# VH-VL binders against Iron-sulfur cluster assembly protein CyaY (cyaY): the designs that were tried, part 27

Target 1, 110 residues: Iron-sulfur cluster assembly protein CyaY (cyaY), of Azotobacter vinelandii (c1dj52)
Amino acid sequence: MSLTEARFHELIDDLQQNVEDVFEDSDLDVDLENSAGVLSVRFENGSQLILSRQEPLRQLWLAARSGGFHFDYDEAGGRWICDASGDSLGELLARVTLEQIGEELEFPEL
Key: E = the ipSAE of ESMFold2; O = the ipSAE of OpenDDE; V2 = 0.75 times the mean of E and O plus 0.25 times the DockQ between their complexes.

## First folded at step 18 (VH-VL; framework fv_miptenalimab)

Design x4 (from w1 with heavy chain E56D I100V Y101T; at its last look DockQ between E and O 0.87; V2 from the best seeds 0.00; counts 0 for: pae O 4.9 > 2)
Fold by ESMFold2, look of step 18:
Structure x4 (fold): chain C 110 residues (1-110), chain A 121 residues (1-121), chain B 107 residues (1-107)
Amino acid sequence: as target 1 above (110 residues)
Amino acid sequence: QVTLVESGGGVVQPGRSLRLSCAFSGFSLSDSAVGVGWIRQAPGKGLEWVAHIYWDDDKYYNPSLKSRFTISRDNSKNTLYLQMNSLRAEDTAVYFCARVTWSNDFLFDYWGQGTTVTVSS
Amino acid sequence: DIQMTQSPSFLSASVGDRVSITCKASQDIKRYVAWYQQKPGKAPKLLIYYASYLQSGVPDRFSGSGSGTDFTLTISSLQPEDFATYYCQQYYSYPWTFGQGTKLEIK
């Protein structure tokens, strides 16, 4: 059975908070904005990550320098999985952060 | 309201260069999560993606055009450019400027009306 | 490069008809397809993205479906303003490529 609307939003809220916590706990100088269900992470070099919820498809969308990525929640594994590559959200976030600013960050809960 | 207006088209001989401009309003490339690009349409033909540039100056090109075409922008003027070098007859087309944004998966949501380039001896 | 093949190339229909246009990708592109409408002498207009998401301001009579290699644009009740050429586009990988177009004409 697909995720309920309420469960979907709960999962997205949790992942967005986790991402914010990782960046806030880092030494990186980033601007975080969370508005209307969209989390934006702006780096000093002007590049960004944007995480938005896509309620009708029950997906998380990530916009990064390298493109747009779409994640389905894998209920059995408890992780968000990219529909094109099979990478977890944590793996993809680590990769795009390294590509955009040259910094290694871990997203261990994603 | 978002608008895009192309200019700089004309008739040129093969081997020459031409620079297209696209003036846009209702958004800025200094704002996050947007980009602008060029799509062309040869007479009686379909659409062909040329190039686009994102808010952070990241650029993507059709590989068949990359050696001859250069996309650039001037954020202070809200203007996108396409420098076209070594023009060939097959470059004859209407060139459209279009916006992308994250909210529609970075697809072209607003288009200009195009400017015509004709490459003829 | 990923080829996008539209069918039919031409379609004649009457106001009120239900019409469908198909697009076939040369490889699996998941749901990374968009549909555009273009009227003569005008720029294209985005209708559908990610196979089935309706662009803001596009009437509900337009819908998209499909995944993998086969995609469909459907107009549930054709209106006079819908007579145009329709293009599919893949954005799964660069270069982004379009179908050859389907011209929808008044019967």
Scores: ipSAE 0.194, ipTM 0.759, lowest interface PAE 4.8, mean pLDDT 89
Fold by OpenDDE, look of step 18:
Structure x4 (fold): chain C 110 residues (1-110), chain A 121 residues (1-121), chain B 107 residues (1-107)
Amino acid sequence: as target 1 above (110 residues)
Amino acid sequence: QVTLVESGGGVVQPGRSLRLSCAFSGFSLSDSAVGVGWIRQAPGKGLEWVAHIYWDDDKYYNPSLKSRFTISRDNSKNTLYLQMNSLRAEDTAVYFCARVTWSNDFLFDYWGQGTTVTVSS
Amino acid sequence: DIQMTQSPSFLSASVGDRVSITCKASQDIKRYVAWYQQKPGKAPKLLIYYASYLQSGVPDRFSGSGSGTDFTLTISSLQPEDFATYYCQQYYSYPWTFGQGTKLEIK
């Protein structure tokens, strides 16, 4: 079961927007940049999260302090799931955010 | 243009210490999710991952080497270091410095030509 | 540690030949496999990442496949410059480990 290019792009755009919204609505001091399918989240301490669209693989990639993670879209659950751990993108984002800046943040839409 | 140049290799006796350097250009550890690391290759043998360091100073080591080797960086000089202590004969190898980046799935996409370390009595 | 068993260790082939090199992981590593090419006296060169993603600038005669434990690097039509040693690598978990290498020689 593979996503079409159009559907994949739509899902990625929505995903990145949701991530941006969560950070913007938080009390965290973050610098957000979204360009050409790459969303960069820069924290005050200089650490980053990078969410990038990987079209050939129909995946969302997350670069964090603890490493790189690859997510597949689960149509049934409407979620992005890490291919290695089985964690949702929301769960992983919460975890890496806590690890990098020591702040708890939930990503309920992911 | 991305370049990495290793230095500091040489002949050293067992038990001694040696510090390798890697000067890199064309990128910075202050950039997006990037890192730099060391991979070594014993004479006529395969590749062995040593350690790497990411943009936020997070470090990862080969467990077999962690007690003796220390990776560090100086961003102001765009230089990576590998402090090697209590050197052993089996540490004899060419030590490569390489860049890690998210655009290549955190793999080593640019490499230096390596510096040779020989541990012998 | 995850072991990467590469085969064959040596391979002789001719220009124009189709060749395949395999790598077997000691456990399921999904697609977290890379392939490198190394020529004598030179540093390794990244060819494939995430099992099948072709590194920029690498000719499309190179391809990678596989998922789980079994992975393959294929050269569809060998060129003179392709004779070298090839290595697979897993980066599913630390420590990162490499296969023992495959030396591709001219027949």
Scores: ipSAE 0.022, ipTM 0.710, lowest interface PAE 4.9, mean pLDDT 91
ESMFold2 (binder alone), look of step 18: mean pLDDT 91; pTM 0.935

Design x5 (from w4 with heavy chain Y101T; at its last look DockQ between E and O 0.57; V2 from the best seeds 0.00; counts 0 for: pae E 2.3 > 2)
Fold by ESMFold2, look of step 18:
Structure x5 (fold): chain C 110 residues (1-110), chain A 121 residues (1-121), chain B 107 residues (1-107)
Amino acid sequence: as target 1 above (110 residues)
Amino acid sequence: QVTLVESGGGVVQPGRSLRLSCAFSGFSLSTSAVGVGWIRQAPGKGLEWVAHIYWEDDKYYNPALKSRFTISRDNSKNTLYLQMNSLRAEDTAVYFCARITWTNDFLFDYWGQGTTVTVSS
Amino acid sequence: DIQMTQSPSFLSASVGDRVSITCKASQDIKRYVAWYQQKPGKAPKLLIYYASYLQSGVPDRFSGSGSGTDFTLTISSLQPEDFATYYCQQYYSTPWTFGQGTKLEIK
């Protein structure tokens, strides 16, 4: 079974808001932009994270300095899971943020 | 308007070196979501990935070529380079420069016209 | 290294035909496949990425499908400008590798 279109967009809206909240609650100086369903997080050093939704496959895609990552929602666990590695979105966001700006941030609800 | 233009090809003897250039415009390597790379095609053959670079310092190479080829760039000139040393006959190919971006899942979306390298005695 | 094997190597068809080209990976690569079109003397052109996503500006007669090890590029109604060589590419892991190509020729 796949997620309904409405449920998918609800889940993506929730995760994007969570990511925005984590960065807004941090002491980091980041530029957050959410346009046309794409969330961009731009760091002071010019690097960025881009979170976009892929409706046909019900996936979240993350673009980071180290590459592109594709996530399916695991409803039983309540987490977005990388299709290639099995990492949660929260684990991978923490990893790429540390790699790109040297800051230890946590995304505990992801 | 994204453009990539390769240059520096030519005829060269085995064992010699050659440096290819790719001048690009319409984007910058100052973002982590964009990269550039080299792909080559021997006469009558298929495509072979050579190397690519993201951001200023993240370089990836075809392992078969890494000992002889070096990718680099000069951001002030929006130029990508490929230094090719100890050239062999099998390095004869058209060398394409191409852009990588997040919008196409980090695949080669814009390509230059290619520059031809011929390694012959 | 992941090997990508295309079939057929050559394909003859007429304008208006439906044609399919297959690509088989030597291991599970999920959906990490792209398709390129190349005309003589030109650079390749990206058609499809992540197995089934159509690149912007590519006609919708092109489509891609598959996952795991078996992937297909389909042209639903062949046009004169579609006679070219087609390559698949895996990007699941480095080194990035391409199939050997399929030359689509006019009958």
Scores: ipSAE 0.501, ipTM 0.850, lowest interface PAE 2.3, mean pLDDT 90
Fold by OpenDDE, look of step 18:
Structure x5 (fold): chain C 110 residues (1-110), chain A 121 residues (1-121), chain B 107 residues (1-107)
Amino acid sequence: as target 1 above (110 residues)
Amino acid sequence: QVTLVESGGGVVQPGRSLRLSCAFSGFSLSTSAVGVGWIRQAPGKGLEWVAHIYWEDDKYYNPALKSRFTISRDNSKNTLYLQMNSLRAEDTAVYFCARITWTNDFLFDYWGQGTTVTVSS
Amino acid sequence: DIQMTQSPSFLSASVGDRVSITCKASQDIKRYVAWYQQKPGKAPKLLIYYASYLQSGVPDRFSGSGSGTDFTLTISSLQPEDFATYYCQQYYSTPWTFGQGTKLEIK
């Protein structure tokens, strides 16, 4: 792990804020809750996404209907990348959003 | 306090059907990112994943068992079910019910004590 | 399917010993490995998840390490209650699969 605790926290805060902004700027009916490093996104149909800070491994974890995903920060690309699939957080968020509510939403900064 | 209690096990002949139940308490599948699943263990053998269901009714099966086994839930009763059809001798095992939570990376953190299924002629 | 080859199958040790159990995956599974402890007549107990995360309530004498294909469960100083059978599990992809198990017996 190369990220300091301070930088990791900063990156997570920025990430979660970006996700919130994307949903808030959309026309989707979404409830957002951010507390103690956990961002919860609840859609109108009751489905949800949970983005949680994982301090020990300096990761971002995403819980979706289809399961859990783990993301590492790529300093070179400035993006969070899924350790299993290699997909960016933005790509995965777009995918799970489409799967869960049938709506297309882009996360260009992620 | 999280608890899971399996029931429905017994002795059945090959080709018959059996439905297992798992009554759980201390958590709900409708309130958080949780799931419940089945894991079985043949006598003197290791563990085998059977199936699990997530909080939003997504079901996942062991491909070897999918054609004969069906997982389902009744949230109003906090009960998980496993419908087992066309039972075979190799299905003889203790069947455990266990909880899955996102806080533990969607792994089985709480287990019941299991119910025994014996398939024999 | 992903195979988890666990070794050794049997291990004899004494109280206070440092012991290690290994699990080798048939392919790169990143860190998607869990470890369980099972005592006779009881259900398995989750010890480690995501290769190195210690489950709440588990003593810190238990630790997990590894990534890719090779994983290790270590008990730094064996206690009497640690003699049991241990299993590794991958959850990188379905079907989830377990190692054959390691029975840790008292010497």
Scores: ipSAE 0.727, ipTM 0.919, lowest interface PAE 0.8, mean pLDDT 94
ESMFold2 (binder alone), look of step 18: mean pLDDT 92; pTM 0.936

Design x6 (from w3 with heavy chain S103Q, light chain Y94T; at its last fold request DockQ between E and O 0.67; V2 from the best seeds 0.73)
Fold by OpenDDE, fold request of step 20:
Structure x6 (fold): chain C 110 residues (1-110), chain A 121 residues (1-121), chain B 107 residues (1-107)
Amino acid sequence: as target 1 above (110 residues)
Amino acid sequence: QVTLVESGGGVVQPGRSLRLSCAFSGFSLSTSAVGVGWIRQAPGKGLEWVAHIYWEDDKYYNPALKSRFTISRDNSKNTLYLQMNSLRAEDTAVYFCARITWQNDFLFDYWGQGTTVTVSS
Amino acid sequence: DIQMTQSPSFLSASVGDRVSITCKASQDIKRYVAWYQQKPGKAPKLLIYYASYLQSGVPDRFSGSGSGTDFTLTISSLQPEDFATYYCQQYYSTPWTFGQGTKLEIK
């Protein structure tokens, strides 16, 4: 845990805001809820993504149809990277969005 | 509160089929990031993952059992099923059903009491 | 498949003891490890997830550590109700696999 709590919270807030902006700017019909570090993205077909702030390890967790993914912040690259696959959060969000609703969406800031 | 209750266990001969049920309450598979699964335990042995199903009907199987076992659910009844075909002696075990949730990193946080399956000639 | 090897298989200890159970994965599984406690005739109980996260309601005398291939469950001060069999589990990839178990007995 190299990040301070304050820095971590700032990064999570920025991340979740970025995700919200991407979906809001899209033509997709989505329901967004953000509370207590948990961002819920519900698509029109009922499928959902959940991005949750994880304090203990300073991680961002993503819950998708296929399960959970865990991301660490890479200060050098300024991106959130999946601990298992090495994929960026943006790459994974794009992938799961395509899998869950069949729509192509990019998250260039992630 | 969360509860899971398995049923359908019994004594069967090799080659026969059996369907287990797991009735659960206190949660719904209509809720996102929730799942249910089966874990079995042979007498005096450890735990073996069988299969689980997530809220959007995504199914995952132990490859060793996939050809003979089928997991399914009925959301209207809050019931999980395990169809077991071509049963073998080594399938003898207590079969547990358990809840999976994103709050615990998609792990089994609530378990039923288990139902016993005995396969013998 | 990923193998999880627990050690020791049997452990004798006394109330108040500090005990540790280890689990070694056959490959790097990051932190995708859970720990369960099982008492005779009962279902397993989740203790730890993602290597070090304490499940709600579990006493803080239980702790998990490790990453990569080596993981440890520690009980800081053993209580009478802690004598049971413990299992590690990996969920890095399917099939999910468990360790063979560690039976913690009263000395």
Scores: ipSAE 0.884, ipTM 0.952, lowest interface PAE 0.6, mean pLDDT 95
Fold by ESMFold2, fold request of step 20:
Structure x6 (fold): chain C 110 residues (1-110), chain A 121 residues (1-121), chain B 107 residues (1-107)
Amino acid sequence: as target 1 above (110 residues)
Amino acid sequence: QVTLVESGGGVVQPGRSLRLSCAFSGFSLSTSAVGVGWIRQAPGKGLEWVAHIYWEDDKYYNPALKSRFTISRDNSKNTLYLQMNSLRAEDTAVYFCARITWQNDFLFDYWGQGTTVTVSS
Amino acid sequence: DIQMTQSPSFLSASVGDRVSITCKASQDIKRYVAWYQQKPGKAPKLLIYYASYLQSGVPDRFSGSGSGTDFTLTISSLQPEDFATYYCQQYYSTPWTFGQGTKLEIK
């Protein structure tokens, strides 16, 4: 059963809040902006992570230095899974943050 | 208004080098998730990806061209370069400069008019 | 390298027609396909990305569909300005590769 529009937006709002919390709880100086449903995380070195919602396919898209990634929500596992690689959003966020700024952060299951 | 303008094309002998330039405006490479690249089109043929660069120094090349071509940029001039060495007849093409952004899933959304390179002896 | 094969290579149609152009990838590329339009003497123009998302400023008579290995670009109610060559492109893995093109001509 595909996600309803309301359920999709609730899931995205929750994941964006979790991501904001991880960065806000870190010692990192980052600029967080959530505007029009798009979360931007800008690092001190000028690189960014951009998390946007793509309603037509009920997807989360992550733009990172290494490229763009597209996630479907896995209801059974309660996580967002990359369509191309099978990585979870939490795994991918940890990896791209390490690649972009050299810092290891732990993300909850996303 | 996004614009890209290529220059530096011309007629060149096989084995020689040529450097193409692309002056762009309406965006800058100092912003993450934005890039520029080169695509070429031989006369009467289709499109071939050459190389692209994101942000500051994240470069990607067509493996067939990687040994001879180098992409680079000068952010102070909003200019992209393509250094082409050991040119061959098959490098004859129109070379387009194009922008990449995250909004379009990292695809080429704005293109210049192209500059023509002809390799002949 | 992933090969992209377009069909047909040449298509003749009248204004007002509905036309479709297909692209077949040599392996599963999920939804990682884009479509470009190119008019003679001009640079290509992005129309569709991620198989079905319409690029900003592109008329809604253009649409894309498909996943896996088979993709379609559809133009409803063909207009005079739509006569051009169309290319698909995969961006699932490098090197990024284009189809050979489909030339759409007036009948």
Scores: ipSAE 0.612, ipTM 0.880, lowest interface PAE 1.6, mean pLDDT 91
ESMFold2, look of step 18: ipSAE 0.588; ipTM 0.872
ESMFold2 (binder alone), look of step 18: mean pLDDT 92; pTM 0.935
OpenDDE, look of step 18: ipSAE 0.811; ipTM 0.935
ESMFold2, look of step 19: ipSAE 0.518; ipTM 0.861
ESMFold2 (binder alone), look of step 19: mean pLDDT 92; pTM 0.939
OpenDDE, look of step 19: ipSAE 0.796; ipTM 0.931
ESMFold2, fold request of step 20: ipSAE 0.529, 0.482; ipTM 0.855, 0.847
ESMFold2 (binder alone), fold request of step 20: mean pLDDT 92, 92, 92; pTM 0.933, 0.934, 0.933
OpenDDE, fold request of step 20: ipSAE 0.881, 0.883; ipTM 0.951, 0.951

## First folded at step 19 (VH-VL; framework fv_miptenalimab)

Design y1 (from x6 with heavy chain T31D Y110V; at its last look DockQ between E and O 0.66; V2 from the best seeds 0.00; counts 0 for: loop humanness VH .259 < .308, pae E 2.5 > 2)
Fold by OpenDDE, look of step 19:
Structure y1 (fold): chain C 110 residues (1-110), chain A 121 residues (1-121), chain B 107 residues (1-107)
Amino acid sequence: as target 1 above (110 residues)
Amino acid sequence: QVTLVESGGGVVQPGRSLRLSCAFSGFSLSDSAVGVGWIRQAPGKGLEWVAHIYWEDDKYYNPALKSRFTISRDNSKNTLYLQMNSLRAEDTAVYFCARITWQNDFLFDVWGQGTTVTVSS
Amino acid sequence: DIQMTQSPSFLSASVGDRVSITCKASQDIKRYVAWYQQKPGKAPKLLIYYASYLQSGVPDRFSGSGSGTDFTLTISSLQPEDFATYYCQQYYSTPWTFGQGTKLEIK
């Protein structure tokens, strides 16, 4: 009952698009780059977030200033959940964004 | 090329202090998702995590050493430091500095060759 | 603290052999395990991260497996340069801890 490659890619594409939309709709000065399954978010202060597709494990990895996080897709909840903390991707993105630039953003449905 | 070079090791008596340095090149701590840390190895023993830094003040310590050891960095010099106070015989070890990066899941991917600290009366 | 129990402590093998080293965590640590190789007088070298990801530049005869509490490093066909000491590490939570090591010697 694992995710198919096609479904996984679709989910990652949607996820990265949603993240991009949140930042684009914000008042933040960010530089967004998406290439080869890696979405990079660079803030004005030089810090960044990196969301990378991990196809072998069907995971989404988040790299932040404070460390790395690994997310599995929960089909039942329709969210990405950190394998270690149980937090949603949206919660983690909000937290690390606040830590890195002191701004509060919401990442719903992630 | 990423390189790390430790220095400052030597022979000291118990109770004394010593500061180790790690000069690194090929990367900068001003980059997010990059860090550096210390790992030590007593003679003939295994590896022990000492401390590491991800960003400016994001410091993590081995609880057993936190009261005596302080990790710091000077980004302008690309140098990592380890201040060791109240040294004990059991602190005798080779001290390695190593880089941490997101590309390797925030693990020690490149190491220096280490500097030897000997604490003896 | 999370304890990593590595086995065996010593292993003798021949070139061409398939060998496995095991590491058992004192609690569920998901896949937050790394493996290192260390030769005498040298610094450790990262081989595997997140249980099964091969570090860049490491030969594919090395592989890692496991999740939860039981993890394994496997060398499919030993080469002369593979005789060394190997360590597992957990980075699920601080303090990061290592196994006691496995010395792989030539038979």
Scores: ipSAE 0.852, ipTM 0.942, lowest interface PAE 0.6, mean pLDDT 94
Fold by ESMFold2, look of step 19:
Structure y1 (fold): chain C 110 residues (1-110), chain A 121 residues (1-121), chain B 107 residues (1-107)
Amino acid sequence: as target 1 above (110 residues)
Amino acid sequence: QVTLVESGGGVVQPGRSLRLSCAFSGFSLSDSAVGVGWIRQAPGKGLEWVAHIYWEDDKYYNPALKSRFTISRDNSKNTLYLQMNSLRAEDTAVYFCARITWQNDFLFDVWGQGTTVTVSS
Amino acid sequence: DIQMTQSPSFLSASVGDRVSITCKASQDIKRYVAWYQQKPGKAPKLLIYYASYLQSGVPDRFSGSGSGTDFTLTISSLQPEDFATYYCQQYYSTPWTFGQGTKLEIK
């Protein structure tokens, strides 16, 4: 069964808050903005990550320097999974952050 | 308003070089979530992706063209370039410049009018 | 390279008709397909991305469907301005490739 619209937005809100917490707790100098349901993380070097929600298919989309990624929520695992690669959102966020700014961060349950 | 305008097309002989320009406005390539690229269309044929660039040096090429074509930009002029070397008859086409953004899943959402390149001896 | 094959190459239809154009990928591309419309002498226009998302400003008589290898663009009630050539594009893997096009003409 697909997620209800309300459940979908709740999951995305929770995910975005978790991502904000990771960056806020880090030593990194980043600019966080959450506007109209879109979270942007702008790094000191000017690059950014953008996490947006795509309601029709109940997906999270991640835009990074290396490309765009699309995630479905896996109810059994409680994580967001990339439709193309099978990687979790946490794995991809860690990878693209390392690629863009050279820093290792841990992203739990995402 | 986003606009892209190509120029620099013309008639050239095989083996020669040509540089195309794309002047754009309404966005900046300094934004890491925006890019611009080249797509071409041979007479009576379909579309072929040539190359695109997201940031000044973050470039992607069609492997079939990579050895001869170079994409570049001039930040001060909001201009994208395509340097085409060792031109062949099959490079005859209309060359379009187009924008890509994260909002449309990194697809070509705004296109220029195109500029025509004809390679003939 | 991933080959995209459109069917039919040529389609004749009347205003008000429902038409469908198909696109087949040479391998599984998930939902990574876009559709473009091109009128003679003009640049292409993005219609659909990620198989089924309608680009802003595109009339909702256009729709897209499919996943894996088989994709369809449907126009539910043709209008005079819809007579054009239509292209699918895969963006699952570089090089990004387009179908050969489907020319939609007035019957």
Scores: ipSAE 0.492, ipTM 0.855, lowest interface PAE 2.5, mean pLDDT 90
ESMFold2 (binder alone), look of step 19: mean pLDDT 92; pTM 0.937

